# VHH binders against Protein SUPPRESSOR OF NIM1 1 (SON1): the designs that were tried, part 8

Target 1, 370 residues: Protein SUPPRESSOR OF NIM1 1 (SON1), of Arabidopsis thaliana (Mouse-ear cress) (q8ll17)
Amino acid sequence: MALPWELEEDILSRLPPISLVRFRTVSKHWNSLFNDKTFINNHLSRSRPEFIILTNSKIYSVDIIDHNNIDPTIRLHEIPTYDIHSRGTDLNRTIINTCDEFLFYNYRYWDNMTALWNPWLRQVRWIEYANQEFCVFGLGYDNSRPEKVYKILGHLFCHGKVLRDQKVVIYECASDSLRFIDRPEDDDWPITETAKRSNVSLNGNLYWFGCSNYENDEYYIRIFDFSTEDFKPFCLLPCQMSHSTDELVLAVYKGDRFSLLKQCSVTREIGVWVTKERISNDNGNGGEGVEWLKLMTLSKPNLPKLFGTVSYFIYGKTLYMCNGDDETALACIYIVREDVCKKFQIGSGNINCRHCVYTPNLLSLPLFIG

## First folded at step 1 (VHH)

Design c8 (framework vhh_brivekimig_d4)
Fold by ESMFold2-Fast, scan of step 1:
Structure c8 (fold): chain B 370 residues (1-370), chain A 122 residues (1-122)
Amino acid sequence: as target 1 above (370 residues)
Amino acid sequence: EVQLVESGGGVVQPGGSLRLSCAASGFTFSSYWMSWVRQAPGKGPEWVSSISSSGSDTLYADSVKGRFTISRDNSKNTLYLQMNSLRPEDTALYYCAKEPLDWLDSGEFDYSSQGTLVTVSS
């Protein structure tokens, strides 16, 4: 029996992108629907974030099955590596993160390439830079222009020098050109090891935690603006550190806002805040007037102690986290709300697991990024 | 010029098994992902399974997972679908398909115009 067209469109907008991609390639009707910007945007607005997990040999998307009155569980879906493995990449040396709605793929050391990737559409755009020894920090674009002008922020590594003495560089994808950026005087080194692991892309810019006073553990959010090519303080945090060992994690919330997670290292209590309003594309210091809302406080006896790279997202009233087990360091998914605290181990031997949060979507990669 | 020729279809009883083959020519078979797609009588097409260029990665529709196995032999330019525990709802024309190397290329999904018929009946 065929469904009514309106109901069929509504149902299709809620399906996983991999299912939609397969339907798109085999039906003229569905191909036309999936190329419709309204359908693509409606699907994105209804899409739940997922964890992308890189092991030494495979890439997985984590499907979380969490329905009322049913114990939550997870299902791993293997993502084909053909799109990225065709370049002969060693997954052990690979970093995965996001740039807006796309996966950002980068080698850990000394490679001359990065990629934007939509794994569900099986689209990849490699960005190759010629003969430069370049440590990539992140990808962004000039958001002051109608056309996205992509740039990579990083540094040139020098053996025997501390990170603060290295040169900050921008690689401009369209012009295949590398240029040096002056770092601010009297600031901490803007590209710290912590910032490399915890930077967040939003509206073409990169954001991470800066520290204004190490003695008092005073932190703020710092921005690199790809339009003006400078480092600036962006906004204050809604919370203060209780201990120097507390964990802070920044994330994007609902595509246009920030989320902040803080865990007390002693009690393991977790607080989560979100920005009340959309983060604007204002030139310069748009963080003045940023207001935060505390979304939840979680005090469970079996909460994990967070460490290293932490990925998380909020959906409904539930906190989802990916981090290592505090005893074994094996990658785990944690599902936490008032009535639930569940832990799921990802493979028995994946101690080098890397991960990020990704919202599956039907958005096509730009045709040209260099 | 891409050519895909399916074979192995037939009539089988519920719970039976069948193996489909697809002979590929006109392109570098070992460089492309390959898929199986089916179309049941009076229904739209349904994706069944995909396999990576090397054969190391496979994907399955939930309706066939655990029952069907996709495989390939790059030395013979041949794609296979092993179908076990067949059900009446598996009755369909099955098509072999070449996926584009990059979805941003002008190349579309190429599949056979003929397909091979699988009928599961008692």
Scores: ipSAE 0.000, ipTM 0.120, lowest interface PAE 20.1, mean pLDDT 74

Design c9 (framework vhh_8dlx_2)
Fold by ESMFold2-Fast, scan of step 1:
Structure c9 (fold): chain B 370 residues (1-370), chain A 121 residues (1-121)
Amino acid sequence: as target 1 above (370 residues)
Amino acid sequence: EVQLVESGGGVVQPGRSLRLSCAASGFTFDDYAMHWVRQAPGKGLEWIGNIYYSGDTFYNPSLKSLVTISRDDSTNTLYLQMNSLRAEDTAIYYCARGSDFLEWLSYMDVWGKGTLVTVSS
């Protein structure tokens, strides 16, 4: 006898994408289920985040085995780069981030192409530019429409001009068109190299830190709204900087909220906050209704000093971080909760490691006119 | 040399049980998901099920009440237990190595030569 449909769907939504892909080939019933938007979204909501590690030659997924009854451990799984390398992309000059639940590939300094990639479904979409001076900042879509209209935010580098004289542009993927965007009056250059590596995609828009007072280290979260194609302040932070060298990291929490991590540069104490409610378009239009809840304060003697690109996610009551070791600069995974502070070195001497957080999913890549 | 060798096939009467074994050599067995696949005369390949390195098992929904897959990592051996055999279970049974990774890496890249099971009165 078969399981009830509701129980079957619940069980399948908890399985890794690799298992689900296998079941797709053995049942027409299950193949239909795996193309159902409700199932795909339910699976995504239950999918565990993972770290993606990019070295000069290989890409790895970090499998974290962390059960309440056992000490945590990690396994590295190599992701084949055939799909990415088919376009002649040099990994040693590539940065990796996520956008709209997909991996997003960018070349450093000069971006003449980018890739949007679902490695679990083996789907890749290349976006190629005629102008080699186009520098990609991030990808978003118009969330006011039922069909996603994808756009890239970036700039055109004009030789002999300082940053404030460069032009911010939108590239619309469906129409293959570039438009110039006005910069906010309160900021000479909103899309900095730091912001390019730390921006967060949520509900089709990009979010990162802005600074309202450089002398007092007053930061806020800003939004670029792809529906209205403009920069806006979004919300205030739930915390204040103790030192100008403190680390601030923004991330998505449970797919529809923000998480913020702050580390005191002197004490190494880490605070983590999350937004209480789902982030919506109404909040993006002013941010005054955003409330934060402090999830944890970690004051462990073995906490790393965070620097550079920091990737983290929260699952259950545990903080997972990927950052370089403060002594060796080698990439490490840190697993931290009240009773645990574990450190795992990811490789044997690979110091040029880039990383991001990725949630495995069954979402198909968007359509690009190409 | 990476090898998979199936054993335990033969002629069996309807309603009986049979256990097949697959001996693995030449690779780190406990790092891989392992699969059982069968091919009945004149039919295509039919996936029976797999077992991950963790011990978690997944079965073809049409067969899950009739089969059990297990592994012994200490002896590098994969097992398929079949119960209540019927004439339509007559097939060549293959073990195959897959990965618990992405689909293209979990393609069955190493196969045994197969063992014939004939269910006949």
Scores: ipSAE 0.000, ipTM 0.114, lowest interface PAE 20.2, mean pLDDT 74

Design d1 (framework vhh_brivekimig_d4)
Fold by ESMFold2-Fast, scan of step 1:
Structure d1 (fold): chain B 370 residues (1-370), chain A 124 residues (1-124)
Amino acid sequence: as target 1 above (370 residues)
Amino acid sequence: EVQLVESGGGVVQPGGSLRLSCAASGFTFSSYAMSWVRQAPGKGPEWVSSISGSGGSTLYADSVKGRFTISRDNSKNTLYLQMNSLRPEDTALYYCAKEVTYEYSGDTYEFDYSSQGTLVTVSS
């Protein structure tokens, strides 16, 4: 026989984290529920993605109001920076992305700093390293171990040197040490500017676009495996470039798949593909047999010309995008489907457009073992 | 190969103006985003501004917004930085940088700027 709190548990698992953290103070029984792994995982599986935007030294979450309506709107919710207030928010020196289900925050000016952050639980884990020449690429973990062992992938830059002379390094969080890793012989530059801003984290590894032939614009998805500490090709794309100036954007889809967005630079037409099956670290062929499904094609006269850092997610049959405006460099939110094409400008003057996609959750940050 | 030659630096008084130029060769100029990067004495490099290959998109560091304007002339393979309301803290070597990809970058260590730069000194 179902008890009343079993039905209540199902309802609560569908609410936003901001509502749930308030309820922790109401009842000790609800506080216990919100620390239950089954509840936390069920809540995550039902959580809608949202945009995190850095603008004018503040961090915002973008809420979409009336998203099923022909006239949807947005609302900005300021995320308090108290968790990270000891370090400035300088947009031109800040990377915001995700690692697994947490926000990945990197600030670099005189000293490099990295944080893993859950803003809804008000939890932060800092990693500090004093090296002005260390450029952070991304955070990952060794998924072959029961406990997550976090590592940062990056490169060292020597002033006045060509980018190809930079050295690729791993920073191991537990030992506070830097280690050099070999680059593939046929790849003079395994980490590019595109990869640094558009890499995605899935199952503890980093994924981005590699190019096998620049003359023919032949791209593929590349992986850095934090368990083996090597670069390798992962899978082919479901589409090819029509023009060298076309935009390609990789994202995580439904927490366990990839989505790919391609915009034709001439027509501005957008295609979106998703992987049919979940991406698994148990795939012994390393991406062999990855099948893509074309989810949508969008041809609207007022579609933006995508550039630089592009964030997007798909919810239902709607494409949500965050990108800077061509003329102003202001952050804009685009809501696009067959019956709707809306643009919302974040009105803060000319700024750097720093943003990522984040799925709100109740997961507690891991401990870094030093 | 890729060659970038900066010019236009000099000594100016606070509140003055300078226009920096960068002559590019060895690559298809219009196909790459370009940036200005500076390094003050005793400090690390700082990204100043970026412009897309077409010139349709520009980005600025907070320290220079409203004072500096980046532009390009693709017919002349030349990048410009118009610097107004100069301050003593703007004193630095200024480097013209080609991005490896067509995307903007705010991180100074991610640019190809192996040239000698052009010196800007703001003194009273």
Scores: ipSAE 0.000, ipTM 0.152, lowest interface PAE 16.5, mean pLDDT 74

Design d10 (framework vhh_rezetamig_d1)
Fold by ESMFold2-Fast, scan of step 1:
Structure d10 (fold): chain B 370 residues (1-370), chain A 124 residues (1-124)
Amino acid sequence: as target 1 above (370 residues)
Amino acid sequence: QLQLQESGPGLVKPSETLSLTCTVSGGSISSGDYYWGWIRQPPGKGLEWIGHIYYSGDTYYNPSLENRVTISVDTSKNQFSLKLSSVTAADTAVYYCARTYEVEYSSGWYFDLRGQGTLVTVSS
């Protein structure tokens, strides 16, 4: 009747989130298991990333069906917006990204409301700012401390000033306080809107592409370290831009590494690199020892021309991308490997989709946010 | 030091072409990796992105407006302009010129600098 505990745990840790939600409601025994830290971490390590698609009215997760087959397909699952919609925010004016394994929800204009959201557990934590002119760049924490104390990096909007002259601030969530920090004196400030949309969160810090020479298209990875509260160069890229219009996208790989995607704007050839070892902020690690491995080169004739916001992840030997179609501007999912190049449109006429990569998980939201 | 200022007629008749110009002062339109564009806000509604242009002439337009909109740049005058054809009462809005980095087609709203805005009323 009863399965051995270890075998039961191993089987359940390999199941997709939608299956586990059902089991949580059916079995009190399994509900207790799903609150165990070891199980939660084991499940996260085996969870496949998914695309989250935000339309003007609904949010969807994209399930890849028969992903190892020569004829994979997609299925859209609607995510209820009850947790975030109760604040009265119009989805047309919201951004959803991933931050610290949670969905990061931000109202994109003048209302400074930010939330961390686990739609799977139906948990949301709102962060409300005292200053309504605060513009959010990203969320992090001081990982040198035993407790996670979340901070938001941003700037105060100053009407009539260029972004370079805006004041850089840290908002501490637990103390509801703003502090000014020094702006870097290099030309790699200000933080661009591209970096604002495409920054990645890892080990409590934020990472994005910096540019050391715009004239020669020289890029590198830049860090904001929430422990020291400063901007630093982190590491060099494994590749060079061939044209200023080339697409360059940073992502987290396997939860503890970086991946880098570059598309040549002329040939549409895609290269993907990953870091060989785990990224760590421990003493003596940093960016000095970062080695990159080229994971794949894709030269298929039907590859899209990537533009704007690009979301992608790697699972097994397959590259999954979400981007607008270069002719129609309709949101599309692309599934690409050596023997497959598939394109799926996300509905007809839906040209206002926003998207991000999210790894479904059982992590509870921190109590000291909001 | 960099400032953007809109100029053009405040009244346009239905079916005519709306024409606005943005003058950039305190810096060059050709400097940096910036796009220059137009955003509007109809009365009682949110902001709507119209389009952006790079100083080389490359354009990105809101698909809802693509068949009616033309954005052009004049680097010699440090100006960029909007033409919106076949206007209706629905085009009544405050129009802003704006600067942004690499435009996200699906969002179109991201900007780091904008002008004060100019009200354009479409009426007979």
Scores: ipSAE 0.000, ipTM 0.209, lowest interface PAE 15.1, mean pLDDT 75

Design d2 (framework vhh_8dlx_2)
Fold by ESMFold2-Fast, scan of step 1:
Structure d2 (fold): chain B 370 residues (1-370), chain A 123 residues (1-123)
Amino acid sequence: as target 1 above (370 residues)
Amino acid sequence: EVQLVESGGGVVQPGRSLRLSCAASGFTFSSYAMHWVRQAPGKGLEWIGNIYYSGSTFYNPSLKSLVTISRDDSTNTLYLQMNSLRAEDTAIYYCARETVYVDSDTYYYMDVWGKGTLVTVSS
């Protein structure tokens, strides 16, 4: 016998997106359900963040099993690369991040393209740009308009010039045009290589750490606003550096807030802060209304020394981190809370992995007109 | 009536080549991305590749050296060229149209499928 419709919908909203995509091709009823905004949003609200790991040949999602158990485990699932490998791209030259709940697939130099990708729906949207000297920093959109107008922030690579002499540009996807953007007068180069790997996308804008000599080298969060096409200070940090070598990592929290992770380079103690209120176009612009709350302090004897690219997310009272191992530099997953400190190595034999945090979802890719 | 009709299947010897066609009718073919999908006996659907309205093609990496997808918008026809056929390529081959559902969110899916054409690779 058939299940009641309400029970069927509840069960399906808890299944992984890959399972739902398979069912979409079988039943017209289920295809209609999977297009329903309430179902899509209900599914997203139940979806847990996961790590996406890029090796030189394959992409994996990291599923964490028994997260509330004293002995959590991980399982690697290969993500098919059918949608993104079509242009002969070398995974060694790729960067993976997120934009607008989608994977942001960015090639380093010379490939003249970037993409938004939903691997579970097997949807990809390519953005091609004609200038081979264009170096992509990040993707955003004008959030002041009902329709999303996508733009790429980057620079023109000028051979033989120092970074301060390179030109900041916006590529506008709809018009296939490049425009030069004025740099802040008190900032020699706002889009550093560190920021290129660690910038965070939220509500169509990009966020990363800045440092100002006028504030005694105090760190702050800066924004590039794609609506106004300018760089601004966004807010101050909730913590002070103990040493110049301390690690700071910015991430999105619960889809609409920031989280910040700081590790003391000497003790390896980790602090995590979150913004109290959601970040919106109105309450964060110019630094108004951003209040931080300390969520946790972790002082485990076997915490790693964080370095380079660090990916992390918070789920419940547990901190999940992906970073290189101190001695091998191979990618490891760390699961840390009061009663648990687990390390899982996912790289081996000269494998250097790139990684990001991704929440599986049923959201469709936006249309890039142009 | 929106319709897709595959043709060109049949029995072919290992190592040979075969070209499949998909004739589209009842819609503006040139405005849609088109896909090739196959299903081997007793197995699930396997995506082969697609071609956008712009002519850009994307392939399953395990098949990219063995297949080529093309389209002729003047005749409303989609093609799949297959080379170096193996016994494992025995399957029913489907063409499918990609569409979008636009509400508060945009959703892409394959809304129209052909009935398929059988390819048997045997000696």
Scores: ipSAE 0.000, ipTM 0.120, lowest interface PAE 21.0, mean pLDDT 74

Design d3 (framework vhh_3k1k_2)
Fold by ESMFold2-Fast, scan of step 1:
Structure d3 (fold): chain B 370 residues (1-370), chain A 122 residues (1-122)
Amino acid sequence: as target 1 above (370 residues)
Amino acid sequence: QVQLVESGGALVQPGGSLRLSCAASGFTFSSYAMRWYRQAPGKEREWVAGISSSGDSTSYEDSVKGRFTISRDDARNTVYLQMNSLKPEDTAVYYCATEVEYTSDTYEIDYWGQGTQVTVSS
């Protein structure tokens, strides 16, 4: 029989998106509920992050069943590639990142196609470009407008030119128009392979590590603002590099803050910092007013050596990291809390893992008018 | 070692046809998209045509669309460019290109052949 409506909504808002998607086909009542804006937002607020892991052959979502258990259960769910395979995509040529609450799919090798993807709703929105020389850096939107106006930042690749001499372009999704923008005034060129894979999206803007002095390993957080269409420094880091080989990783924390992870390459000690306040849409206040808190220091003997772009998230009191295994270069999930460091190996793939952090949700993809 | 070797360039009269070939070795050819570029005297290198790894998708620069056709033969590790209705403006060195991943921090390395000269004149 039917439960009281309020209790039914509370129970359903706590269920995983895969269960809710299956339930949409069961009842017109539940389908209507799952399309309700209040329910969708309430569900998102209770949703936990997952790793999306790409191997040479498959895409996995990493679901952690019991976060309160001393031994949490890790469940790998294969995400079908049919949503994104329509173009004959090779996973080795694929970059997956996030924009807003969606996956941003970019085929590096076939430069004229990108997509927004919600794998739990099985929705994909493709964007096509006329020019095969268009190299995508990232997706954002104009956050100053009541409707989100999505834009793609990239460059037109001029063969035989150094990276600094490439022309920076914006593609505006709603108007299907491409235009050139001014290059950064400084010498720090953001469009590198590492920056393409490691930039984070927050409030429609892209953020990544810039370097103010390569000889002294002085790093900062850089922003591209899609409302003003400019590159600028955003804020200083809460920590300093001990060695040039130290690993730095930026992530979004609780949907509206930053998290920063640094590993000492010599000791493998990990520090994690988070921003105290929400990151503001007011650039003047946001960047200058950023205050960091050190959340944890981890000095476990069996911590992995982080290599390349590592992904991580914090849920409850536990740090979850996805990195390649030191010996095999296969994808591993590391679970670190209190006195525990556990490793779970993904038993497929021939190279270091490709991965991002994604929070499953019920949000429908935006319309691209073109 | 990745190697791309173009062939088929020649002197032809306007309105003529040529078929260019690019023989690939040193990588899993069937897994990678292939592209043709050209460089005319005194100009920058420009993209001409592309074909996906599956062969199902092709794309062309506007000035060659309807005249040029890109194709691939994965059994022979070869990509082709069929050029019809050639114009003097098509005179250029034609290059075959692909991208291959070689690191665990995966990135694409842009590989070029040595080029093959196409001259369109009477």
Scores: ipSAE 0.000, ipTM 0.299, lowest interface PAE 11.2, mean pLDDT 74

Design d4 (framework vhh_rezetamig_d1)
Fold by ESMFold2-Fast, scan of step 1:
Structure d4 (fold): chain B 370 residues (1-370), chain A 124 residues (1-124)
Amino acid sequence: as target 1 above (370 residues)
Amino acid sequence: QLQLQESGPGLVKPSETLSLTCTVSGGSISSSSYYWGWIRQPPGKGLEWIGHIYYSGSTYYNPSLENRVTISVDTSKNQFSLKLSSVTAADTAVYYCARVEYEISGDTYTFDYRGQGTLVTVSS
């Protein structure tokens, strides 16, 4: 008996992208299906987030085995870097993040090059810029237009100056032009050291934690809007800092919302909040339009102390985190829920591990990137 | 006002050891908040991270340079130093010392202060 098309489509939408790429050669129907926007979006909505780990020589995705088991474990799967290495990229000089559901592959230290990458489709788009003192902060696009016009937000490095005193610039990919952006209308700094570590991309814009009062550790979410090319407050946080040393991490949730993680530095208790509704520019004016829901509170004696770069995602009722170990500085994966607190070290001696959260998908790279 | 100043020979012979010192003024190197590091820029190329050190003596090096690089710290003089052995013409670059914000799990470093740089030419 032939399988009904509805069941066939449902089954295929749940498979990993690598399996689907292999199936494109099997039939005209399946090849057409895998290029259908509805199927691609349905697959993305069902895709589970994963950690991408960058070592000095290889890139891995982290597979979580037995998610619902009391004894879950991890497996590292190597991601081929042929597309990235074709441009002579050096993994030692690379940082990785996400933009618009794509991996954002960025050279460290102003190396004149950045890329958007879909590793499963083996698609890469390189963006090159001429100024060797240009420091990339993030990538975005004008979301008010039907075509995506990509821009890079950054600053020019000046000797002997703190980051707040650097000149903020936009590199516009389509016109190959670099221009100065005026100081924000608020009294906050345009870019901070904290924001360079914690910025997230959503709907073509960049978001990070701003600070309205350093003495009282009062934080909010700040936006850079690539359509209007301005900095402004976006929304208030659902929580308050208990200590100045508390850890606060912003992430994208389910592709269209925010999640926020806060760890008390004294108790190690973790709270996680998510936005109830999809994020849009209209939702966050003055912080009044954004509603937060508390998903979980985790209080266990063996919780890790979070420090530095923290990547995390939520799946079901489980918190997954990637962070350096206090003692060794090696990257670790933590799997935490009420009945489980597991720690897995990534490798035995690589202290130069970079990481981000990525949701595997079938999205093709935009044609209008540069 | 924090200031960093590179010093050392501007000319080094091939196969010899390149030695540079960074003097920190206006702030203490014995800060738990920061690492202290070296970056270089060869002519016509991008910036390359060499390594950094914590005031306790803990070091982190670029793996491509690890076999040739030693960074040391002298908290009594508020200085840190770079030694790069077995130099070739490819090591000709402007060398910068920098204050580096602590980053546990990656090669990503945040710089808020950098010296003006010193040109080191490898030639006989």
Scores: ipSAE 0.000, ipTM 0.224, lowest interface PAE 16.9, mean pLDDT 75

